# Designs tried in a protein design chat: miniprotein binders against CRAL-TRIO domain-containing protein C365.01. Part 5

Target 1, 355 residues: CRAL-TRIO domain-containing protein C365.01, of Schizosaccharomyces pombe (q9uuc2)
Amino acid sequence: MADIPADRKKIVQEGWSRLFSDIEQPSYIQKFPSQESLYVSFFEQCAFDDFDLTLLRFLKARKFVVTDSSDMLANAIVWRQQANLRSIMVRGENGLNQNFVKASMYFIWGQDKKGRAIVFLNLHNFIPPKNTKDMEELKALILYAMENARLFLDSEQNAAKGVLGLVDLTYFSRKNIDLDFARVFAETFQNYYPEILGQALIVGSGFRMALFEGVWSIGKYFLDPEVRSKVTFCKPAQVSGYVDSKYIPLSMHGQFDETKLYERAPPETAGIGKPENYEELDKEYVDAAKEFIRLTREWIYAAGKPQEAEIEEKRKAFKYECKKLWRKGVALRPPNIYQRLGLIDANGHVDWSKA

## First folded at step 12 (miniprotein)

Design g2 (from f3 with E52D E64R Y77F)
Fold by ESMFold2, last read:
Structure g2 (fold): chain B 355 residues (1-355), chain A 82 residues (1-82)
Amino acid sequence: as target 1 above (355 residues)
Amino acid sequence: SEELKEEIDKLREEVEKLKEEAKKRGLTPETIKELIRKLFELLWKLYRILKDTGDPELLKEIIRLMREIGKLLEELFKLRES
């Protein structure tokens, strides 16, 4: 696990100090069914890779303004509980609307030339929600997708710490357009999964690109300027500059056929986690969250003092144990398609040689 | 279809009026804010028609107008930030 850059240490300390003070307020705790559920949500939000990297993503998203950054993270922790993310992941792919799953609206596979995980966004397969129920079911699908995408963001295996979004307009038509959902999608990833997008390629030409650009004149303003700046419009022929041809879709005259991967995947099996396993996991998450807070307060107090280095090493080792503990939760849930295809191993780590 | 064509004609005229106003020099912050508000109202009206039209030529015109408004908004936002 890497050290925090020296020029970022103080602001990370300030950010955690502010967050811990805020989440201990009765008015904040009241937003949760229990204080234990607050700690579980905190752990699930922050521990998947590196607690400090999680905070840094929120700091970057708010221009390193500590109060804004800590508020944003505190809001994400509440949101995780309110969105019932645990239940979505425990139910797995079979718990989602199967018409949306079978439409193959997204897939994660391979790395771009910068080592970022590629997220294929098949906009031409998008089925607009007809009503509020459809919208809620689509929200569940994108949350399932985004939570599984976190497995591809392990900083030890993805130095870029991000994704390349590939939006395919080849067969795009107005039937695939819904700005209400586009707003939900944009708000979800930029508010609760900040600094995950490295670049988005909008790939198309001719009338299909013109149609997208027309709607983009509204949709771009759902995005913060920093996120908006990561969007690149290009033609199919230019995609080879970003990804190897084996990951370029057939629609763009590449070799990648995601339907073969979907067909090849073994069916989803039930998760091995029983209610008592999740009860035990939650106790471990609560204990780990409390220990992280304790160690971090010691670290903040030790700033500039002789004991700082020892506390930093203890904290570093503990964050690594938390990363493993987070993946213990993954092992209890129904295996996602990437686990079933062998891309993600039993320890929750990506094996890119399988892509 | 004919009703949609008439609505698009009205919106085209309004886009032209706002485009001419946006080209003027010395725009006040209040005027820039009002132009942005009106341009977004037009974009949302065009978007709703885009969803409903079956006529390819009307669809092309809607897209053209939306892209033109998009460019105007970009320039007005730059001017507001200066």
Scores: ipSAE 0.807, ipTM 0.940, lowest interface PAE 0.6, mean pLDDT 91
Fold by ESMFold2, fold request of step 14:
Structure g2 (fold): chain B 355 residues (1-355), chain A 82 residues (1-82)
Amino acid sequence: as target 1 above (355 residues)
Amino acid sequence: SEELKEEIDKLREEVEKLKEEAKKRGLTPETIKELIRKLFELLWKLYRILKDTGDPELLKEIIRLMREIGKLLEELFKLRES
């Protein structure tokens, strides 16, 4: 099972120690409807991956400054509750604005040549929000997309490589541009979903590229410098160096046609989770969060002592069980399109043989 | 259309003025900060026109100006970090 590098052990211990102290403060707890909801949000934020590797994403995002990293994670836990992510995911794709869903603004499929999951960012299909209601509905779509993308980011399958974002400018026009939404997207991505981007590939030429570059003169400053450094501009002919032809869009003379996947996908069915199932799941999440905290405090105390190796093995086994428990929650919700296409299997793991 | 052309001409003149100011030797941190602020104001004005114009020649000129300002901003941010 994937684990933190040995040279990162101490900073991970410091990060957890700081976080646990912060989330136990009455002023923090009162931000939640109940202390149980705090633990549920903590578990849901972290347990899609090994807990320590999740924290490591926040550490990397803040240049390994422990205070900033722990604060960032604590803020994400509050934000998850306030954004009501559970409700968005329980309602599923059918609960989103169907005009935005049918526009096919994004899709996740296949791997690039470095083994990263490919996220097709179909900007040419983007429908700018016309008002505050549209903005909130687009935000819900983005949250649904990002939460489902977490299934592709389990470090055992992804090795912390992240995703390749592929932006095809072939049909891009100014009508697809909205910098107000771009700022909202950048804020959400960078503050709450750190270290998911491995590379963004902006593909185009001629007038289409010039248009994008003009707007990029503003939009790039919405991004942290580290994220900005992952953006690569290239021509359509150069894409084959990054992505196999199977996953290069038809517009760039590749073989990938996501519309065929939408046509093949069985329709979304209702989730199997009943209210009682979610009540029991929440109890399991609370218990697991409390046990993780207890085991981690034991681990921190045992550093350099004879008990350390035994506690590390117990923590390793428990974190693995937490990943399975997190995916038990996924199985209760309406299946996402990747589950319906068989790319994500019954255990919530990616089966790349299906792509 | 004609009114937009006149507005773009005024913005072009302002870009040239700020470009000339940015080339001066010995810029203070305060001057660099003010130039950055003004260049972002121009970028946002050009962005708003870009969304509304139907004229292909105006669109090309807007894009050219935005890219030129983008290069100036990169240079000024490098000086600010010095």
Scores: ipSAE 0.808, ipTM 0.940, lowest interface PAE 0.6, mean pLDDT 92
Fold by OpenDDE base, last read:
Structure g2 (fold): chain B 355 residues (1-355), chain A 82 residues (1-82)
Amino acid sequence: as target 1 above (355 residues)
Amino acid sequence: SEELKEEIDKLREEVEKLKEEAKKRGLTPETIKELIRKLFELLWKLYRILKDTGDPELLKEIIRLMREIGKLLEELFKLRES
């Protein structure tokens, strides 16, 4: 597991101390169906890739202001429950709007030259929502996508920070523009999945790039300044500087045939998890969440004391076991497209040799 | 189509006026804020027209104006932070 940078230990301790105080408030607990549901949501939010790395992402997204970071994380924990994210993930891809799934608006495949997973964003395949129902289905698809994208952020498998977003404008047109959706996407991404994006490449030329730049004049302000700073505009010929030709789309004169990924993907099977399995797992999540809180408080109290090293080791070992416990939840779900393609195993480990 | 063209011509004139206002020296924070507000209003009007237009020349002009406003907004935001 990645160690907390020594210079960040104190602020991580302060962040946890504040968060624990906030989530123990009656007014916060009342936002959940039960206190157990709160701990489940907390565990699912934080335990993967690592509790401290998760908190560090929120800290970074709020410029290491502990109060803002804690509030942001607390809101994300509540939001998971309110958005019924568990239900979305348990239903799997077959529970989503199949027209939107088949449109292949996004997928993850391969690594960039920095070792980051590549998120292909095919805006030309984007189907604008026609009504509120379509918007809700698109929201569900985004949540499913982003939650699966977390599997590519395992610091033990990928030392690189975040993903490379590759936005293909080759066939982008006016029909693919929806700023209401773009706002929803931006808000969802920024508020609940901080520091997932390493860099975004907007790839295009001529009129299509100009069209995107026109709407970007508005849409860029849906993004916070830090996320916005990760966006780079480039020409198709410049993509080779970031990505190997084997992962450059055919549309960009590369070798990667995107269409074949979805065509060759086996159908989604039912998840192996039964309601009783999720109930049992949720009990384990609650116990693990409580133990993490206890160990973290002990760790904070041990600062500068002889027992500090021992509790740090114990806490590190426990966080690793929590990561394994989080992966048990992945194994119960219907297999995502990456699992079906063999890029991710049944436990959610990435095998880059399959890409 | 003619009505849309006339609307875009009016929007162009408004953009040019705001552009000239933004070039003035000694802009107050309040003036900058108001300019930013007006420019966003114009951007959203242009966006609505963009969504409904099928004319390729009109579309090019809308895009040009949106990009121009975008640059002007970036300049004004820099001025606000200085």
Scores: ipSAE 0.765, ipTM 0.929, lowest interface PAE 0.5, mean pLDDT 92
Fold by OpenDDE base, look of step 12:
Structure g2 (fold): chain B 355 residues (1-355), chain A 82 residues (1-82)
Amino acid sequence: as target 1 above (355 residues)
Amino acid sequence: SEELKEEIDKLREEVEKLKEEAKKRGLTPETIKELIRKLFELLWKLYRILKDTGDPELLKEIIRLMREIGKLLEELFKLRES
């Protein structure tokens, strides 16, 4: 597990202290169907990849303002339940709109030259929602995709900061533009999945780039300044500076045939998890969440005392066990496309040689 | 198509007016805020027209105007932060 930088230890402690105070408030607890549900949501939000690394992502996203960071994390914990994210993940890909899945608007494949997972955003395959039902289905797809993207952020496997977003404008047209959807996408991404993006490349030329720039004049303000600073516009010929030709799409004169990715994927099998398995796991999550809170409070109170080193090691070991416990939840779900392709194994190890 | 062209011409004139207002010295925070608001209103009008237009030449002009407004907004936001 990655150690908290020494210069960030104090602010992490302050962040946890504030969060724990906030989530213990009756007004906050009332947002959940039960207190147990709150702890489950807290555990699912924070335990992967590391509790402290999760908090650090929120801290970074709010420029290390403890109050703003804590509020943002508290809101994300509530949102997971309100969005019914557990249900989306338990249903798997087969529970989503298959036309939207097959459109391949979003997927992860390969690594960039910095070792970051590449997130392909094929805007030309985007079909604007025509009604509320389509919008809900698209939201579910985004949540499913973003939650699976967390699996590529394991700090023990990849020290690289975040993912590379690759936005392909090669076939982008007016028909692919929906700012209402773009807002929902941006808000979902920045509020609930902070510091996942390392860099975004908007790749295009000529009229299509100009078209995107036109709508970007509005859409860029859906993004916070931190996320916006990670966006770079480039030409197709400049992509080779960031990505190997093996992973550059054919549309950008690379070697990667995106169409074959889904064709070669085995079908999704049913998840092995039964309701009783999730109930048992949720009990473990509640107990682990409470223990993490206890250990973290003990750690804060041990600051500058002889027992500080011992409690730090105990807390570190416990966070690692929590990571394993979080992965038990993934193992109960239907296998995602990356698992089916052998890119991610049952232990959550990413084998980039399969890409 | 002619009605749409006339609407775009009116929007162009409004953009030019706002551009000249934005060049004035001594802009108050309130004036900057109002200019930003008006420019966003224009952008959203242009966006709606962009979604409905099938004319390639009109589309080019809409894109041009949106980019121009975008630049002006960036300038105004910088002024607001100074």
Scores: ipSAE 0.753, ipTM 0.923, lowest interface PAE 0.5, mean pLDDT 92

Design g2 (from f3 with E52D E64R Y77F)
Fold by ESMFold2, fold request of step 14:
Structure g2 (fold): chain B 355 residues (1-355), chain A 82 residues (1-82)
Amino acid sequence: as target 1 above (355 residues)
Amino acid sequence: SEELKEEIDKLREEVEKLKEEAKKRGLTPETIKELIRKLFELLWKLYRILKDTGDPELLKEIIRLMREIGKLLEELFKLRES
């Protein structure tokens, strides 16, 4: 089982200690419909991965400044409730604007040469929002996409490598540009989904690249310096250094044609979760969140003492059960396209042999 | 249109003026901050024209100016970090 590095133990303990104190304040609890919903949101935010590795992502995102990191995670927990993220995922792909879905603006498939999941970002297919309703619907699409991407980011399978974002500018034009949406995307991504990006390749040449670089003069400042440092500009001919030809898009003279995968995918079916299943799930999530907090406080109090190792093994086993419980929730929802294609199995694990 | 070309000409002149100001040695933190603010104002104006123009030659010039401003901003941010 993946676990935090030994030299990160103390700062993880400090981060949890700060977070638990903050989320128990009445002023924080009041931001939720109930304390139960706070614990559900906490669990849903964190348990897709080992809890400690999730906290570590927030620590990295704030350069290991504990107060900033804990605040960032606390804000993400509130945001998840405010964005009604559960409702988006329960409605599934059929609940999204189908014109945006059919545009094929993004897709996840295969691994790069470093073993990262590849996220195809088809910027030349991007449809800018025309009004506030479009912006709301487009935001729901990116939230659905980012939540599904978390299934590819369990550290056991991904080793904290993140994803390779492959941004396709082959047919990019002015019609694909909307800096207001770019700001929304950047804010959502870096504030609530830290350490998801391993590297981004901006792929294009000639006038298409020049146009992108022009607007990048503004857009790069929507991104934190750490995220900016992960962006690489390259020409289509250079993509083979990062990605095997079978995963290079047809537009870049590779073999990958995602339309064949859309044709192969069975249609989305209704989720198997009924209201009572979600009520039971919420109870389980609350109980697990409370137990995690209890075990972690034990661990923190045992820091530097002989019993610490015993408590660590107990926590390790419990965190593994939490990852399974999180995936029980995934199994209740309408299956995403990766589940329907068999890339994600019935237990919520990625089977790369299917790509 | 000729209106957009005239606007771009004025923005080009402003870029040249700010570029010369940015080359000066001993810039104060306040001057650097003001230059950055003005350069972002110009970038956003150029972006809005970029969205509106159908003229390929104007589009090329807009892109050139935006990239030049981008380079100036990088230089100014480096000075602010020093």
Scores: ipSAE 0.803, ipTM 0.938, lowest interface PAE 0.7, mean pLDDT 92
Fold by ESMFold2, last read:
Parts: C-alpha cells; sequence; structure tokens
Structure g2 (fold): chain B 355 residues (1-355), chain A 82 residues (1-82)
C-alpha cells in the first residue's frame, strides 16, 4: 500500500468522516435490503485496491469539495446495490447477452508506455440497442467490463492508476453510433467509476475521423470537461508515441491481433463459489468494512497526536488485507477471459509478463 | 431522399444565420446562451438525419455541418467564459 500524500491526509480524513456520518443515517440504510448489504456494497466499491485511493478518485472528481465528494461516493455505494453488480459478476460472461459478448466490443490487454492498462474500445463492433431489453443487457455488459477493468488498476502495479482507451476508427461507420447509449455509458462511467481514464486515443483519418468528429460535437458534452481533456485525436502513425507496436492493432499497421488471443481463450467454466461461500464472504466483507471504519475513526481522532503514526501503520496493513479479501471474491466467480488467458491469476493479480 | 435533402438545406440555412449572428461584436451573455441552445438543437436534428440517410453525399454534408456547429459552440463557450 502506498502512503497518502501528506498534503492530502486532512481532506481524506474529512471525506471519510462525512461519509461515515451519512451512511449511518436511517434514511440511507433504508435504501438497502439490510445494513449488511450496505457494508458489502461499501467494501466492494472501495477495497479493490486502496480504500483511500478510492476516496481520492471521488475527491478529484468533485474538485476536492468534501461534501460533494462524499455524496458522490455514498451514491455510488447505493447504485452498486441497485444495479445488482454482485449478481452480474457471479453469473459471469455466460450470464450476459451472448450476441453482445461475441461481438467483441471491448478488450483489455498490455500496457501503454506509462504503464497504464490498454482498453481496446471496438466501436466498429458496437451493436446499438433496439429496445429497452437490449439497453439493459448492454448496461450489464459494460458493468461486467468495468468491474473486470478494476483488476488492472492495482496501484502497486500501475503507477499511473488508470487506463488508456484506444479507439480504432478504421472500420467505424454510422451503424455503430447511438448517442442515447453513449449518454448512458458516459453517466455510468463518470458517476460511479471516476478518475480511471488516463487518456483516450481516437485513431483515424479521412472520412472515418470526420464522421466521428461530427458526432463528437454532441457526445463530448456528455462528459465532464476533465474527462474531455483526456481525449486525443491522432493518426495511426502517432500511436507509437503512446503504445509499443506489439500492442498497436494490425489495422493501424502494428503487430497486435486480438482475435488470436480471443480464439485461444478457454471457454468460461463455472465459478467455484457456492451460495454458502458467498454468505461467508459477505460476513467477512461486513466485518472488514466495520473494522476499516473503526480504524479510520481512530486515525481521525489521533490526528496531530503521538499515536497517529502507529495507527497509520496499522491502517495501512489492514487496507492491504482488505485488498486481498476483495480478491477472494474474484476467486469464487466464474473466471473472466483474462484469467482464462493467464494474464490474471485466480486471485485477481495481473501478471504483465504474460501480455 | 429528396425529403432529407430538403431538410438538410433548411438546416444549412439556419446554421448560416446563427453563424452570422455569432460573428457580431458585443454579444450579451444571454444572447450567447441562446445561440448555444439553438446550435445544440440543430446538432440533434442533424444527428437524427445522419442515422436515417443512406446517401453518401448527404452523409458528407451532414458531417460537415455538425463539425461547423461544433466549432461555433467552442467559440461561444470561450466567449461565455470571458
Amino acid sequence: as target 1 above (355 residues)
Amino acid sequence: SEELKEEIDKLREEVEKLKEEAKKRGLTPETIKELIRKLFELLWKLYRILKDTGDPELLKEIIRLMREIGKLLEELFKLRES
């Protein structure tokens, strides 16, 4: 676990203090089937890497205004339960609409030159939703994708703490465009997964780029100005400044052919987690969430006192145990395609040497 | 189709009218806000035609107009922030 920057410690303490007060209100607790499910959702939202780095992402997203940031995180915790993310991840890839899965709309593989995970955003494979059912099934797909992407955001392996999105316009056409879905995607991304995008490269030229830019004249305003600033338009020849040629797609005259990786992926197997395993996991998540809250309140109380350093070290060690516990849940679920390809081990640890 | 071509021609005329208004000096914040609103309205109309057209030349014209509106919006947002 990395240390919180010293100049950020106070605002992190204030953010947690405000959040804990808010989530203890009966009106907040009522939004969940039980207080247990609130703590499970809190843990799942925050513990995947580092609790404090999760809060910092929300703080950054709200320009370090504590009340706005803690409200945003509290809303994400409710949303996670209401969106049924646990069930999506427990059912796995086989539980998604198979037409959307087989379209290969996205893929994550390799690192850019700053060590960020590369997300291949295959817009040319996007199938617009025809109705409300399609929209809900696409939403489940993007939630499954975003939750798996969190495995690549391990701050101990990814110093940039983000992803590079790579959009290849070579085969892009108007049939791949749906601004209603684009708005849904943008809202989901910005409200619930803040500060994971490091940069997005929109790669193309000629008519394909002009088409994208035309629609971008509307679509960019679905995004916060901060997110918009991370979008770069470039030609295929410029991509080598960001990404090694082994990860540049064949269509851009690189060496990367994701179809060979997709073809070799073993089929998804059932997860090893039985209902009783998830019941036990939930108890562990609840206990860990309560202990994190207790330790963090102790830390806030110790601010400026001799005990502070000792509590900080105890907290750091506990956050590391929580990171491991979060990944115990990953090990129970059906293995994702990156686990099946050997890039991610059974405990959710990325092995970049396999990319 | 001819119906879509006629609609695009009307939208082109409206874009030119708003473009000329946006070039005027001394625009008030209220006028800038109204121009922005009208330009977004035109962008959404062009987007809906873009989804419907099968004609490559109409598609090119729609894209050209949308990009032109996009540039105008950027200029107006800069003026609003000043």
Scores: ipSAE 0.799, ipTM 0.938, lowest interface PAE 0.7, mean pLDDT 91
Fold by OpenDDE base, last read:
Structure g2 (fold): chain B 355 residues (1-355), chain A 82 residues (1-82)
Amino acid sequence: as target 1 above (355 residues)
Amino acid sequence: SEELKEEIDKLREEVEKLKEEAKKRGLTPETIKELIRKLFELLWKLYRILKDTGDPELLKEIIRLMREIGKLLEELFKLRES
């Protein structure tokens, strides 16, 4: 398990102290259908891949200002419930708009030269929403995508920080431009999935790059400065500096045939989870969330005391068990595209040898 | 198409005026804020036209103007932070 850097221990403790105080306020609890729902949302947000690493992502995204970081995390926990993210994940891919799924606007495959998972973004396959219903379906697809992308962020499997976004402009056109959707995408990504992006490569040339740059003149301001700083523009010939040829798309003169992984994957089967299984799991999540809070408070209280080492080890062991418990939720869901392709197992572990 | 061309010509003139204003020495924070606001308004107008434009030459001009405004905005934001 990734250890908290020694220089960050204090600020992590301060962050947890503030968050626990905030989520125990009546005004915050009232945002949820029940207090149990709050703890479930907290557990699902934070327990994977590690509670402290999750908090550290929010801390980094807010320049280690504890109040801003705590507020951001508290808002993300509320949002997870309000957006019905659990329902989206339980319905699986078959619950989404199949035209948007089959468009293959994005997928994850392989690792870059730094060991980061590659997120391919095929903007030329983007179908702009024509109405409010289409927009809601696209939002659901984004949430499903981002939540599945978390499986590639296991610190035990990936020593590199974040993913590589590979934006292909090879076939990009005016019909693929929608700034309203781009805003929704940007806000969702930066507010609820902080520090997931390691780097984004915008790959193109000539008129298509110029077209993107024109729209980027507006869209860049939907991103916070930290996320925006991770965006790099490059030509197709420069992609080999970041990605092995086996994962460079054919459109970029590589070897990777990205012809819609969704068309090649076996059909999604029903999830094994029944309502009673989710109810039981939610009880375990509530108990685990409460225990994590208790152990963390004991850990904070033990700072600089003889019992610090013992409680720290107990807390580390418990966080690891919480990670396993979080994976039980993945196992109940319909298998995602990566599970169906054999890249991810039934428990959400990535096997990069299959890529 | 002629009406659209005339609209783009007007927007070009407005961009050039704002560009010349942005080159002035001793810009106040209030002036910078106002320039940024006006430039974003122009960008959004150009974006709307971009979505509806089928003419390749007009499209190239719109893209050129958007990129020019984008560069000017970056300069103004740097100036505001200085």
Scores: ipSAE 0.763, ipTM 0.928, lowest interface PAE 0.6, mean pLDDT 92
Fold by ESMFold2, last read:
Structure g2 (fold): chain B 355 residues (1-355), chain A 82 residues (1-82)
Amino acid sequence: as target 1 above (355 residues)
Amino acid sequence: SEELKEEIDKLREEVEKLKEEAKKRGLTPETIKELIRKLFELLWKLYRILKDTGDPELLKEIIRLMREIGKLLEELFKLRES
């Protein structure tokens, strides 16, 4: 399991100390249907890879200002409950608006030359929301996509820190543009999924690129400056410098045809999780969240004392069990397309040999 | 189309006016803030026309103006931070 950088241990301890104080406030607890749902949301937000690395992503996103970082994470924990994120994932792909699903707006497959998972962002297939209902259904799609993307962010498998976003403008036109949704996407991405993006390639040429650049004059200000710095504009011919030809789309004169993967994928089946299974899972999540808090307070108290190393080993082992427990929850849900294609195995780990 | 062309012509004139104001020396923080606000207002107006126009020559002009405003905004944000 990946370790906290040596120069970041103290600030991680401070961040957890602040967060635990905040989430114990009655005013914070009242934002949840129950204190148990608070702990479930905390676990689901933080345990997918490593609790400490999750906090570190929020620390980085707020320039290591502890109060701002802890507040940001506390807000994400509340937001997860309020967004009905569990319900979206339990309903699966079949529970989403099928016109949006069939448009093939995004897909995750393969690794770039730096070992980052490739997220294909087929902007030329984007269908703008026509009304409030469409907006909510499109939000559900991006949440479903971002939660599934977390499986590709296991620090032991993705040492390159994040994903490569490959934005395809080949057939891009005015019909694909909606700045209101672009703002929603940017806010969701930056506030609740910080430090996911390694680099974004905006791929196009000619009039398609000029059109995008015009709209980018507004859209770039939805993004923090650090996120903006990860955006690179390039022509299709330049993509081979970033990804092998087997992962370059046909539209960009490569070999990758995601439609063959959609055709090959077995249809989504119902999840194996019954209501009783989720009730039991939630009790496990609550117990694990409480134990993490207890161990972490011991760790903070032991800082600079002889027992610190022993507590650190106990925390390390426990975080690894939490990572597996989070994936137990994934296994109860309808299998996502990457599981159905065999890219994600039964333990929730990515098998890149299948790509 | 001719109504949209007239609106774009008015927006072009306003862009040129604000461009000239942005070139002035000794801009105060208050003036920079007001120029940024006005440029975003123009940018959003151009965006709304961009969504509605079917004329490819008008679309090209809208894109040109939006990119020009984008460059002005970059310059003003740099100046505000000094």
Scores: ipSAE 0.798, ipTM 0.936, lowest interface PAE 0.7, mean pLDDT 91

